# VHH binders against Uncharacterized protein YDL144C: the designs that were tried, part 32

Target 1, 356 residues: Uncharacterized protein YDL144C, of Saccharomyces cerevisiae (q07589)
Amino acid sequence: MSRILVIGAGGVGVITALSLWLKKESDVSLVVRSDYDRVLKHGYTIESCDYGRLEGWRPHHIYSSVEDAASAADNQGYNYIVVTTKNIIDGPVNSRVSNIIRPVLEKNKELHGPQLTTHILLVQNGIDIEKEIWAEFPREQYRYTVLSGIQLIGSTKIGSGHISQVGQDHLSCGAFDPQDAAAIQAANDFVRMYSNEGQNFVEFDPRVRYSRWKKLLYNAAINTSTALVGLDVPRCLEFGVNKKSTEIEVFHPAMREIIAIAASEGIIIEEEFITMFTEITRKKVFKPSMCVDCEKGQLMELEVILGNPIRIAKRNGVATPTLSILYNLLVLVQAKLKERKGLLKFDEKTATLVDE
Below, E stands for the ipSAE of ESMFold2; O stands for the ipSAE of OpenDDE; V2 stands for 0.75 times the mean of E and O plus 0.25 times the DockQ between their complexes.

## First folded at step 17 (VHH; framework vhh_gefurulimab)

Design v3 (from u3 with A60V E61D; at its last look DockQ between E and O 0.91; V2 from the best seeds 0.86)
Fold by ESMFold2, look of step 17:
Structure v3 (fold): chain B 356 residues (1-356), chain A 121 residues (1-121)
Amino acid sequence: as target 1 above (356 residues)
Amino acid sequence: EVQLVESGGGLVKPGGSLRLSCAASGFTFSDYVAAWFRQAPGKEREFVSAISSGGRTVYVDSVKGRFTISRDNAKNSLYLQMNSLRAEDTAVYYCAAKNPKTYKWGQWDYWGQGTLVTVSS
């Protein structure tokens, strides 16, 4: 029976733990940070379009930190680490994915040496998010695979211990390296353990890099633009000059730049997706996740969504005038958020940034 | 032995046309994504255009409408038709191929030696 640690107790993480728990084929642990005491005593209230209403629900185990989960006296190690936190590589160093998962990898190695392969499933936005893991954990010292989870769920935490899911649980899971047989098997096993027939949609993704670049059309063009201006998609489209300038001068050019960057990496994305992603929320008064994060004063996934593709573009000689403007303005927005959180300090007497 | 050999480069006046060819051997070219890159003197290599094994094409904005990438899988060949050439198109043009089913860290599997295109009055 697979032992699964889900890290991140937001709307995605809790539903991930619930779906695994309902299947009854895995031992499910969840790291619950600020809500730990509430959930320990009373469990979650979950209102789910897929799974119904649950009261007092908990997975098999909950922990207040990853360190506690790794050091638990009955811990036999974890087969899967499922990371559902936002990936903010320009944020606090202890919130980096490699630092978050390190206690579990070290404990698995201590308990089992090379006999346990740890399957790291990244349910996070962006491109090249797996590279930090490979850089920080040399394969001669650690036994692991890295899997991709693309989640299209509409699930949010609406209060302490209270989750509202209004969008279908839809997970696509695959191996970042399509030639890694162990990763492919682990991804297929996860699809089986996550699938609740008639309640959710779960599929194996044989082309993870293609799928992530394709999703980046929406994320790098629309998610970023809405975050910059604090508007839902319909307002962005209707407020444009002649009700056209946003899609013609911002969304479509940004998406074309992403298509060119992906092609410079050998990944060909169909141009028909430009229209598809522009239209999927045109009539839905809905703020994408990055816009919501910014309005809540929370740091954005700016580097994995926009910084990483721009770095690839510079390496491969692809011009990105639209993406670069969006990125540099959002860097300022991110710095403003960091200053408000005490992560950045500006000395108004000297008009200079205080370095660390 | 894998080989990509470009040809068709030369000297041409602004507004003129050239057709580049790339002959592939030693591998199943029809399974690969193929691309053209270029490198102007003193500059870094830059992406120009790519074509999937199934014939879908992508172009950078600076060449859209002027350049046409194509392939002939029966002849293991890649082409770049360049029209309305500008001085800024002066560069060594490289053919590249990548197996889309493999995971390589942003690298193309095979590169040609390049063919020089000079656009000058």
Scores: ipSAE 0.775, ipTM 0.930, lowest interface PAE 1.1, mean pLDDT 92
Fold by OpenDDE, look of step 18:
Formats: C-alpha cells, structure tokens, sequence
Structure v3 (fold): chain B 356 residues (1-356), chain A 121 residues (1-121)
C-alpha cells in the first residue's frame, strides 16, 4: 500500500486527502498546521458536492508539520508527497516547495536510500514549477520523480476544521518529464489511487507542458487582470468600453502572448482556447483565485503564473507588451501585500526599502 | 548527419515579398515541430512563427497577417512566405526543429545557419 503525504490542509488539500482515503488504496497522511488541535480532537466537517457531508473525518494520520510527518515515517517512508500549497517563490523562504518537502525527502533517503523513489506531485498553478525541485535535489543524491497536478475544484476552508466543496474535483496528473518512465507510471498509479467513480474526475495527462501552457491562457490573462482590478470576470467584461475593451484589449492580447511564448518552446496551443476561456467565464459571477487572494490580503502565485512566462519570453525573444504591464503592476500589488505582512520594510524617511 | 539549410534570403524593397525555405535532412522532420526565428543586427534572436507536425500554426503579432509558415513533410521542407515586408523585418532568419516528445523546454533540437533578409528602399 502506498503511503501518501498531503501537504496543505486548505480546501484543496483536505479534499485531496479525503479522495485518497475513500479509495482505500493508500495510507493517507495530512499535514495540518493551523487547525491541528481541533482536527486532532474533532476531525473535519466536510460539505462536499462529490462526497456529501462528513462529520468528524480524519485521514489515517495527521501531523502538525512536515517535520513531524517525516519523523513519524518509521521504516516505511512516504511513496508520494502531494503538495497543494500555493507556489509563491517570492514569499517567505519556508514556503518554498523545496524547503517544504526537504524533511520528507531526507528521511526517505535516510531510511531506504536508492530503494525508495519519492514521487512529488505538485498540485499547483504555473509553469516551470518543477525546476526548483530539480535544482535543489540532485538526482545523484536523491531518488524522486516530479509529477504535475492540474486541478479544477471549488473547495474552501470556511472555518477551523470545516471544508466546503461546491465544485467537482477535476484532476489531471502526469509527468513533468515525458521521458521519465518512473514518473509516468507513478502518475498513472496516482490516478488509480485517486479515482472515485461517480464522485471525482481524474485522468492521466500525457502532455503536461501543453496543459500548463493552456491553463496559463486563463491564469495569465483573466486571473491576473481580475486580481489587479478586484472584479469578477463578468463585471470585467461588461464594464469595459462598449463591453468589448476588456476582451479585445486585455484578455485576448494576453492570451495570444502566452500562445506565442509556448510556441517559442515548440508547444502549439490552439487559438480556439482564447474564445473558450473567455466564454466559459462570461456568465459566471465568481472571482478567480488570484483575485480572491489579493482581496484576502494573501500573496498571489504571481511569479509562477506571470513571472516565469515572461522570463521565457525574454529568453526566446517574444514580445509581451500586455503581460509585462500586468506583471509589473501586480508586482507592486504583491509588494503592497508583503509590506502589510511585514515581509517588506519601506523607510519613508529615505524612501527606500530596508535591507535586511 | 542532421542538417537544416535555409535559403531564399535577399534584398527586397519595403512592401515586397520573399519566400524562405528550409531543407531538413538526417532526421524524421515530419515528427518535429518547426519554427522560424530571426535576429536583426544588434538585437537578440526573436521567435517569429511555428508549425506543428499536424500543421497548426502560431505567429507573433508583428508578423501576423503578413507572414505564412508552411511545411511539406514529403519534401522535408519548411517555408516562410513573407509579404508586405518592412524595414524592421531585416534580419537573419533561422529555421529550427524540436522533438515534441522530449523534455527540453526552451531548447530546439536543430538549427539552421540562417539566411539574410534585407528590406531596404
């Protein structure tokens, strides 16, 4: 039986753990940082469109930290690490994915050496998120694969130990490296272990890079724009000049730039998705994730959604006039959020950032 | 030996047309994504257009409506029809090919030596 550690106990993480647990093919551990005591004592209340209402639910194991989870691994270690936290590279150092998973990788290495391959599933947004892992953990020293999880779900923590899922869970899972046979197998295995027929939707993704670029059409254009202005997508569209300017002057140009960047890497995304992403959200009154984060005073996944694509664009000589404006403005918004959180210090006397 | 060889470059007046060709050899070109890049004097190389093995195309905005990328897999050839040429289109044009099944993000597998296009009155 596979031992799976889920890191991140938000709406996504808890439902992920629940899905694995319900399938009964995995030993499921969940890292619960803020709500640990409550969850330990009372379990989760979950209202799920996929699984109904659950009271007092717990996975097989709950830990207050990744370090504790690592220490408790005994002689078995973990086969999978599922990371559901937001990927915020420009956030606190401890929030970096490499730092988050390090205790478990180290423990696995200590326990089993080369006999255990740890499969790291990044259920995160953005592009090039796997590179951090590959850079920080040399393959000569560590045995692991990196898997991509692209998830569409409506799930939120609405209170301590209380989860509300209002949107069906759709997960696509694949290998970041399409030539990594071990990763491919691990992704397929995960799909099997995660699939609850009639409740969630999960599939193997044979084109992870393509899928991530495709999703960036939405995230890099619509999610970022809405975050900047603090509006839901329908209002963005309707409030535009002649109800057209947002679509024609912001969303579509941004999406076309993403397509160009992807193409510069040899990934060809169909232009039909530009219209598709606009239309699927045209009548849905909701705020995308970055917009919600910004409103809640939480850091956004800015670098993995806009920063990395723009870096690729620069490297490959692709002009990104629309994305660049969005990015540079949101950098300021992000900085504002950081300042409020005490992550940036600005000296008003000198009008300069305080060097730490 | 793998080889990409560009041809068709030359001097043309603004508003004129030119057709570039790229001949591939030494590999199964039909399985590859193909692209055109260009490098103007004193500037960095820039992406221009790409075409999938199945014929789907992408253009940067600066050439959209003016340039047409196409391929003939039977001839192992890539083409770039350039219409309504402008002075800013002056550059060495390179063809490139990438295996879509490999993990080499941002790196193309094969490059040509380039062909010079000069647009001048």
Amino acid sequence: as target 1 above (356 residues)
Amino acid sequence: EVQLVESGGGLVKPGGSLRLSCAASGFTFSDYVAAWFRQAPGKEREFVSAISSGGRTVYVDSVKGRFTISRDNAKNSLYLQMNSLRAEDTAVYYCAAKNPKTYKWGQWDYWGQGTLVTVSS
Scores: ipSAE 0.921, ipTM 0.977, lowest interface PAE 0.4, mean pLDDT 95
ESMFold2 (binder alone), look of step 17: mean pLDDT 88; pTM 0.895
OpenDDE, look of step 17: ipSAE 0.919; ipTM 0.976
ESMFold2, look of step 18: ipSAE 0.765; ipTM 0.928
ESMFold2 (binder alone), look of step 18: mean pLDDT 89; pTM 0.896

Design v4 (from u3 with V33I; at its last look DockQ between E and O 0.88; V2 from the best seeds 0.83)
Fold by OpenDDE, look of step 17:
Structure v4 (fold): chain B 356 residues (1-356), chain A 121 residues (1-121)
Amino acid sequence: as target 1 above (356 residues)
Amino acid sequence: EVQLVESGGGLVKPGGSLRLSCAASGFTFSDYIAAWFRQAPGKEREFVSAISSGGRTVYAESVKGRFTISRDNAKNSLYLQMNSLRAEDTAVYYCAAKNPKTYKWGQWDYWGQGTLVTVSS
């Protein structure tokens, strides 16, 4: 039986753990940081459109930290690490994905050496998110694969130990490296272990890079713009000049730039997705994740959604006038959030950043 | 031996037209994504256009409506029809090919040596 550690106990993480648990093909562990004592004592209350209402639910194991989870592995390492936390590259160092998974990878290595391959599933937004792991963990020393998880779900933590899922779980899982046979197999195995027929939707993704670029049409254009202005998508569209300027001057140009960037590295995204992503939330009063994060005073996934694409564009000679403006304005918004959180210090007397 | 060989470059007046060709050999060209890049003097190389094996096309904004990328898989050839040429289109044009099954994103597998296009009055 596969041992799976889920890291991130938000709405997405808890439902992910629940799905695995319900399938009964995995030993499921969940890292619960802030709500550990409550969950330990009372379990989760889950209101799920996929699975109904659950009271007092717990996975097989709960831990207060990744370190504790690693220590508890004893003679059996983890086969899978599922990361559901937001990928904030410019956030606290300890929140980086490489640092998050390090305790478990080290423990697995210690316990089993080359006999255990750890499969790391990144259920995160953005592009080039796998590179950090490959850079930090040499394959000569560590045995692991990196898997992509693209999840569409409406799930939120609405209180301590309380989850509300109002949108069906759709997960696509594949190998970041399409030539990595072990990763491909691991992704297929995960799809099997995750699938609850009639409740959630999960599929193997044979084109991870394509899928991530495609999703960036929405995230890089609409998620970022809404975050910047603090409006839901319908208001963004309706408030535009003649109800067209937002679509024609912001969303579409941004999406076209993403398509050009993807093309510059040999990924061809269909232009029809521009219309699709524009229309998908046109009539739905909905604030995308970055907008919600910003309103809550939480750091945004800015670098993986906009920063990395722009870096690729620069490298490949692709003009990104729309994305660049969005990015540079949101960098300031992100900095404002960092300052409020004490991650940046500004000296008003000298009008300069304080070097730590 | 794998080769991409560009041809068709030359001197043309503004508003003129030129058709570039790229001949591929030594690999199964029909399975590859193909693209055109260009590099002007003193500037960095920039993406111009790409075409999938199935014929889907993408263009840089600067060439949209003026340039047309096409391919003939039977002839292992890539083409770039350039219309309404401008002085700013002056550059060495390179064809490139990429295996869609490889992970090396941002790195094209094969490059041509380039063909010079000069747009001048």
Scores: ipSAE 0.907, ipTM 0.972, lowest interface PAE 0.4, mean pLDDT 95
Fold by ESMFold2, look of step 17:
Formats: sequence, C-alpha cells, structure tokens
Structure v4 (fold): chain B 356 residues (1-356), chain A 121 residues (1-121)
Amino acid sequence: as target 1 above (356 residues)
Amino acid sequence: EVQLVESGGGLVKPGGSLRLSCAASGFTFSDYIAAWFRQAPGKEREFVSAISSGGRTVYAESVKGRFTISRDNAKNSLYLQMNSLRAEDTAVYYCAAKNPKTYKWGQWDYWGQGTLVTVSS
C-alpha cells in the first residue's frame, strides 16, 4: 500500500484525502494546521456533491505539522507527498513549497537512501511551479519525481472542520517531465488510487505543460480580474459597458497574451479555448478562488499565475499590456494584504517602507 | 550537423512585402515546432510567430494580419510572408525550432544566424 501525505487541509486537500481514503488502496495522512484539535476530537463534517454527507470523518492519520508527520512515519516514510497549499512564492520563506516538503524528503532519505523514490504531486495553480523543487533538491542527493495535479473542484472550508463541496471533482494528473518513466508510472498509479468509479473523474495527463498553460487562460484573465473588483464572473460580464466590454476589452485580450507567451515558449494553445473559458461560468454565480482569497484577507497566488508568465513575456519580447495592468494593480492588493499580516511595514511619518 | 539557415532579407520600402525562408537540416523538421523571432538594433529579441508540427499558428499582436507563417515539411523549410511592412519591422529575423516532446524551460533547441530586414524610405 502506498503511504500518502497530503499537505494542506483546505477544501481541496480534505476532499483529496477523502477520495484517496474511500478507494482503500493507500494509507492516507493529512497535515491539519489551525483545525487540528477540532478534527482530532470530532473529525470532519463534509457535505460533498460527489461523496454525500460525512460526519466525524478522519483519514488514517492526522498531524499538526509536516515535521510531526515526517517524524511519525512509522519508520516507513511516504511514497507520495501531495501538496494542496496555495503557492505564494512572494510570501514567507517557511511557506515555500521546498521548505514545506523538506522534512519529508530528508526523512525518506535517512530511512531508505536511494531505495525510496518520493513522488511529489503539486496540486497547485500556475506555471513553472516545479522549478523550485528541482533547484532546491539536487538529483544527486535526492530520489524523487515531480508530478502535476490540475484539479477542477468547487470545495471550500466553511468552518472549523467543516467542508462544503458543491463543484464536482475532476483531477488531471501527469509528469512534468514527459521523458521520466518513473514519474509517468507514478502519475498513472495515483490516478488509479484516486479514482472512485461513479463518483469522481480522474485521468492521466500526457501533456502537463500544455494543460497548465491552457488553464492559465482562465486563471490569468478571469481569476485575476474578479479578484481585483470583488465580483463573480456573471456580474463582471453583465456590468460591463453594453454587457460586452469585460470580455472584449479585458478577458479576451489577456487570454490572447497568454497564448502568445505560451507560443514563445513552444507551447501552442488553441484559440477556441478563449471562448470556452469565457463561457464556462457565465451563468454560475460564484467567485473564483483568487477573488475568495482576497475577500478572506489571504495572500494570493499572484506570482505563479501572473508574475511568472509576465517574466517569460519580458524575456521573449511578447507584449502584455492587459496582463501587466492586472499584475501591477494586484501587486498593490497583495502588498495591502501583506501589511495587514505584518509582512510589510510602512512608516506614515516618512511615507516610506521600513526595511525596504 | 544541425542547421537552420535564414534567407530572403533585404531593404524594402514601407508598405512593401518580403518573404523569408529558413532551411532546416540535420534533424526531423516535421516533428518540431518552428518559430520566427526578431531583434531590432539596440533592442531585445522579440517573438514574432510560431507554427506547430501540424500547422497551427500563433502571431504576436503587432504582426497579426500582416505576416503569415508557413512550413513545407517535405522541403524542411519554414517561411514568413511579411506584408504591409513598417519601419518598426526593421530587425534581424531568426528562425528557431523546438522538439515539443522534450522538457526544457523556455529553451529553443536550434537557432539560425539571422537575416537582416530593413524597412526604409
């Protein structure tokens, strides 16, 4: 049985752990931060469109930190690390993915040396998210693969230990390196361990980079715009000038810029997806995840969704007037959030940042 | 030896047309994504257009409607038809190719040496 550690206990992480647990083909551990005591004592209450209502549910193991999970691995280590946290590379250093997973990689190496290959599955938004892992963990010293999980799910924590899933679970899992046979096998194995026939949808993704650039059409254009203005997608579309200006002057231009950036990297995204992503939630009154994060005062995945593609565009000489305006305004929103969290300090007497 | 060799550059008047060619050798061109980039004097390289192995195209906004990328896999050749040329199109134009099945961050596998296009009255 594969031993799987799920890191992140938001709406996505809890449903991920539940899906693996229901399949009964893996030993499922979950790192639960703020809700640990509540979940330890009472378990989760889950209202799921896919799995029904569950009361008092826990995976096989819960831990209050990754360090505790690594120390309590029963001297066996973990075959999979599934990262479902928000990827905020401009956030605190301890919240960076490489630092989050390091205790597990070090423990696996201590216990098994080269005999255990650790499969790191990044269920996070954005592009180039795997680069940090390869930069921080030399392949001469660590045995691992990096896998991509693209999850389309409407799942939210609505209270301590309480999860509401209203959008059906769709997971697409593949290897970032399409020439890594071990990663391809590990991704296919994860698809099997995650599949609950008749309840969810999960598939192997043979073209991970293509899939992530494609999803970026939605994330870089719509997720960002809704976050900036605090509106769901239908309101953004209906409130536009003549009910058209939002899609014509904001969404579509941003998506065309992403298509050009991807092409400058050798990834061809079909223009038909501009219409598809514009229409997918036109009539669904809900706020995309970045909009929700902003409303909750949480830091946004701004750099992996918008910063990274813009940096690629600058390097390759691709014009991004729409993406750049969105990015620069959201950088100010992110700075406001960081100030409220104590990560930035502004001296009002001098009108300057402290410690610049 | 892998080679990409551009040709067809030269001096043209504003509003004129020019056709660039890129001859590929030493690899299976039909398996590769191909692209044109350009670099104006004193400026950084910029993306112009790309074409997939199956013929799907993408253009930079500044050239869309004026430039047409195409390929002839039987002749191992890439083309750029440039119409309605402007002074701002003056640059050295580079041919590039990338194997879509390899995992490389933003790196194109092969580059040509470039051909100069000058648009001036």
Scores: ipSAE 0.708, ipTM 0.913, lowest interface PAE 1.5, mean pLDDT 92
ESMFold2 (binder alone), look of step 17: mean pLDDT 89; pTM 0.898

Design v5 (from u3 with A34M E61D; at its last look DockQ between E and O 0.91; V2 from the best seeds 0.86)
Fold by ESMFold2, look of step 17:
Structure v5 (fold): chain B 356 residues (1-356), chain A 121 residues (1-121)
Amino acid sequence: as target 1 above (356 residues)
Amino acid sequence: EVQLVESGGGLVKPGGSLRLSCAASGFTFSDYVMAWFRQAPGKEREFVSAISSGGRTVYADSVKGRFTISRDNAKNSLYLQMNSLRAEDTAVYYCAAKNPKTYKWGQWDYWGQGTLVTVSS
């Protein structure tokens, strides 16, 4: 039975743990930070469009930190580490994925050396998110694979220990390295362990890099634009000049730039997805995740969604006038959020940023 | 041994046309994504156009509508038809090939040595 550690207890992470727990094919641990005491005492209250209402629910194990979860594996490691946190590479250093997972990888290495392969599943937005893992954990010293989870779900923590899932769970899981047979097997095994027939949708993704670049059309053009202005997609479209300027002069040019960047990396994305992603939520009055993050005062996944593709564009000589404007304005929004959280300080007497 | 050999470069006046060719050998051409890059003197290499194994094309905005990428899988050849040439198109043009199933970030598997295109009055 696979031992699975889910890191991140937001709406996505809790439903991930629940889906695995319901299938009864894995031993499910969840890291619960600020809500730990409440969940320990009372469990979760979950309202799920996929699974119904649950009260007092817990996975097999909960821990208040990743360090505690790693210590609890004294004579056994975890087969899977499932990371569902937001990937904020410009955020606090202890929130970086490599630092979050390090205690578990070190413990697995201590217990098993080369015998246990740890499958790291990144259920996070963006492109090139796996590069940090490869850079920080040399494969000469660590036995692991890196898997991609592309999740489309509407699930939110609405209070301490309270989860509301209003959007059906769709998960695509695959190997970042399509030539790594162990990673491919691990991804297929995860699909089996996560799948609750008739309740969720789960599939193996044989083309992870293609899928992530394709999703970036929506995320880099629409998710970002709605976050910048604080509007849902229908309002962004209807408020444009002649009800056309947002899609013609913002969304479509940004998406064409992403297609060119992907092509400069050898990944060809079909142009018809520009129209598909523009239309998919045109009549659906709700705010995309990055817009919601801004409204909650939380940092955005800005670098993995916009920063990384722009850096690739600079390396490969691809012009990004639309993406660059969006990125640079959102850097200011991110700085405003960081200032409110105490992560940046501005000296109003000198009109300069305080370096600490 | 893999080879990509560009040809067809030369001197042309603004508004003129050139057709570049890239002859490929040593790999299964029809399985690869093919691309053209260019590098002007004193500038970084920049993306021009790519074509998938199935023939779907992508163009940099600066060349869209003027350049046409194509491939002939029977002849293992990649082409770039360059029309309405401008002085800023002056560069060394490189052919590149990428196995889309290879796990290598931002690295094209094979490059040609380049062919010079000069657009000048």
Scores: ipSAE 0.764, ipTM 0.928, lowest interface PAE 1.1, mean pLDDT 91
Fold by OpenDDE, look of step 17:
Structure v5 (fold): chain B 356 residues (1-356), chain A 121 residues (1-121)
Amino acid sequence: as target 1 above (356 residues)
Amino acid sequence: EVQLVESGGGLVKPGGSLRLSCAASGFTFSDYVMAWFRQAPGKEREFVSAISSGGRTVYADSVKGRFTISRDNAKNSLYLQMNSLRAEDTAVYYCAAKNPKTYKWGQWDYWGQGTLVTVSS
């Protein structure tokens, strides 16, 4: 039986763990940081459109930290690490995905050496998110695969130990490296272990890079813009000049730039998706994730959603006038959030950033 | 041996037209995404256009409406029809090929030697 560690006990993480647990093909561990004592004592209350209402639910194991989870691995280690935390490259160092997974990778290596391949599933937004792991963990020393998880779900932690899922879980899982046979197999195995027929939707993704670029049409254009202005998508559209300027001058140009960037590296995205992504939330009063994060005073996934695409554009000589303005303004918004959190210090007397 | 050989470059007046060709050999051309890049003197290389194996096309904004990328899989050839040429289109144009099944993102698998296009009055 596969041992799976889920890291991130938000709405997405808890439902992910629940789905695996319900399938009964995996030993499921969940890292619960802030709500550990409550969950340990009382379990989760889950209101799920997929699975109904659950009271007092717990996975097979609960840990207060990744380190504790690693220590408790005994002689078996973990086969899968599922990361559901936000990917914030410019956030605290300890929040980087490479640092998050390190304790488990080290423990697996210690216990089993080359006999155990750890499959790392990144259920995160953005592009080039796998590169950090590749760079930090040499494949000559560590045995692991990196898998992509693209998840569409409406799930939120609404209280301590309380989850509300109002949108069906759709997960697309594949190998970041399409030539990595082990990763491909691991992704297919995960799809099997995750699938609860009639409740959630999960599929193998043979084109991970394509899928991630495609999703960036929405995230890089609409998620970023809404975050900047603090409006839901319908208001963004309706408040525009003649109810058209937001779509014509911001969303579409941004999406076209994403298509050009993807093309510059040989990924061809259909232009029809521009219309699709524009229309998908046109009539739905909804604030995308970055907008919600900003309003809550939480750091945004800015670098993986917008920064990395722009860096690729620069490398390949693709003009990104719209994305660049969005990015540079949001960098300032992100800095403001960092300052509030004490991650950035500004000296008003000298009007300079304080170097730590 | 893999080869991409560009041709069709030359001197043309502003407003004129030119058609570039890229002859491919040594790999299964029909399976690859093909693209044109260009590099002007003193500038960095920039993306111009790409075409999928199925014939879907993408253009840089600077060339949209003026340039047309096409391919003939039977002839293992890539084309770039350039209309309404401008002085700023002056550059060495490169043909590139990418295997869509490989991980090397951001890196094209094969490059041509380039062909010079000069737009001048």
Scores: ipSAE 0.917, ipTM 0.975, lowest interface PAE 0.4, mean pLDDT 95
ESMFold2 (binder alone), look of step 17: mean pLDDT 89; pTM 0.900

Design v6 (from u3 with K98R; at its last look DockQ between E and O 0.87; V2 from the best seeds 0.85)
Fold by OpenDDE, look of step 17:
Structure v6 (fold): chain B 356 residues (1-356), chain A 121 residues (1-121)
Amino acid sequence: as target 1 above (356 residues)
Amino acid sequence: EVQLVESGGGLVKPGGSLRLSCAASGFTFSDYVAAWFRQAPGKEREFVSAISSGGRTVYAESVKGRFTISRDNAKNSLYLQMNSLRAEDTAVYYCAARNPKTYKWGQWDYWGQGTLVTVSS
């Protein structure tokens, strides 16, 4: 039986763990940082459109930290690490994905050496998120694969130990490296272990890079814009000049720039997706994740959603006038959030950033 | 040996037209995504256009409506029809090919040596 560690006990993480647990093909561990004592004592209350209402639910194991989870592995390492935390490259160093998974990778290496391949599933937004792991953990020393998880789900932590899922879980899982046979197999195995017939939707993704670029049409254009202005998508569209300016002058240009960047890498995205992504939430009063994060005073996934694409654009000589403005304004918004959190210090006397 | 060889470059007046060709050999060109890049003097290389194996096309905003990328898989050839040429289109044009089934860190697998296009009155 595969041992799976889920890291991130938000709405997405808890439902992910629940799905695996319900399938009964995995030993499921969940890292619960803030609500550990409550969950340990009382379990989760889950209101799920996929699975109904659950009271007092727990996975097979609960840990208060990744380090504790690693220590508890004893003679059995983890086969899978599922990362559901937000990928915030410019956030605290300890929140980087490479640092998050390090304790488990080290423990697996210690226990089993080359006999155990750890499959790292990144259920995160953005592009080039796998590169950090490959750079930090030499493949000559560590045995692992990196898998992509693209998840569409409406799930939120609404209280301590309380999860509300109002949108069906759709997961697409594949190998970041399409030539990595072990990763491909691991992704297919995960799809099997995750699939609950009639409840959630999960599929193998043979084109991870394509899928991530495609999703960036929405995230890089609509998620970023809504975050900047603090409006839901329908208001963004309706409040535009003649109800058209937001779509024509912001969303579409941004999406076209993403298509051009992807093309510069040899990834050809159909232009029809511009219309699709524009229409998908046109009539749905919905604030995308970055907008919600900003309103809650939480750091946004800015670098993986917008920063990395722009870096690729620069490298390949793709003009990004719309994305660049969005990015540079959101960098300031992100900095404001950092300052509030004490991650950035500004000296008003000298009007300079304080170097730590 | 894998080769991409560009041709068709030359001197043309503003408003004129030129057709570039790229001949591929040594690999199964029909399975690859193909693209044109260009590099002007003193500037960085920039993306111009790409075409999938199935014929889907993408253009840089600066060339949309003026340039047309096409391919003939039977002839292992890539083309770039350039109309309404401008002085700013002056550059060495490169063809490139990438296997869409590989990761390769987003890099193109093969590059041509380039052909010079000069747009001047």
Scores: ipSAE 0.924, ipTM 0.978, lowest interface PAE 0.4, mean pLDDT 95
Fold by ESMFold2, look of step 17:
Structure v6 (fold): chain B 356 residues (1-356), chain A 121 residues (1-121)
Amino acid sequence: as target 1 above (356 residues)
Amino acid sequence: EVQLVESGGGLVKPGGSLRLSCAASGFTFSDYVAAWFRQAPGKEREFVSAISSGGRTVYAESVKGRFTISRDNAKNSLYLQMNSLRAEDTAVYYCAARNPKTYKWGQWDYWGQGTLVTVSS
């Protein structure tokens, strides 16, 4: 029975743990930080369009930290580490994915040496998110694979221990390295362990780089724009000049720039997806995730969604006038969020940033 | 040995046309995404256009409507038809190929040596 550690107890992480738990083919652990005591005592209340209403639900194990999960007396190592936290590479060092997962990788290595391969599944937005893992964990010293999870769920934490899922649980899981047979097998195994026939949709993704660049059309054009203005997609579209300027002057140009950047990396994305992504949430009165993050005062996945593609564009000589404006304005929004969280200090006497 | 060899460069007046060719050898060209890049003197290399194995194309905005990329897999060849040439199109043009099934960041597998296009007079 696979031992699975889910890190991140937001809307995505809790439903991930629930789906695995319902399948009854894995031993499911969840790291629950601020809600730990509440969930320990009362469990989760879950309102799910797929799984119904659950009251008092817990996975097989809960822990208040990754360190506690790794050090548990009965821990025999984890086959999978499923990371559902936001990937904020410009955030605090201790919140970086490599630092978050290190206690588990070290413990697996201590317990099993090369005999246990750790499968690290990144259920996070953006491109090039796997690079940090390979840079920080040399393959000659650690036995692991890196898997991609693209989650299309609409699930949020609406209170302590309370999860609301209004969008179907839809996971695409694949290997970042399509030449890594162990990663491919692990991704297929995860698909099997996650699949609850008639209740969710889960599939193996044979083309992870293509899929992530394709999703970036929506994330880099729409998530970013809605976050800047604090509006849902229907409002962004209806409030435009002649009800057209947002899609014609903002969304479509940004998406065309992403298509060109992907092509400069040898990844060809069909132009038809510009229309598809523009229309998919046109009539859905809800705010995309980056907009929601801003509303909650939380840092955005700015660098993995917009910074990374812009850096690729600069390297490959691709013009990005629309993406660059969005990025530079969102850098200011991110700095404002950091200042309010105490992660950035401005000295008003000198009108300068305090070096940290 | 793998080779990409460009040809067809030369001097042309503004408004004129040129057709560039790139001959591929030593690998299965039909499996690869192919592209043209260019580099003007003193400038960084920039993306011009790419074409998938199946013939889908993408163009940089600066050349859209004026340049046409194409390929002939039977002849292991890539082409760039350049119309309505402007002085700013002056550059060395490089062909490149990438196996879309391999795992590489920011790198094309093979590059040609380039062919000079000068738009002047």
Scores: ipSAE 0.767, ipTM 0.929, lowest interface PAE 1.1, mean pLDDT 92
ESMFold2 (binder alone), look of step 17: mean pLDDT 89; pTM 0.897

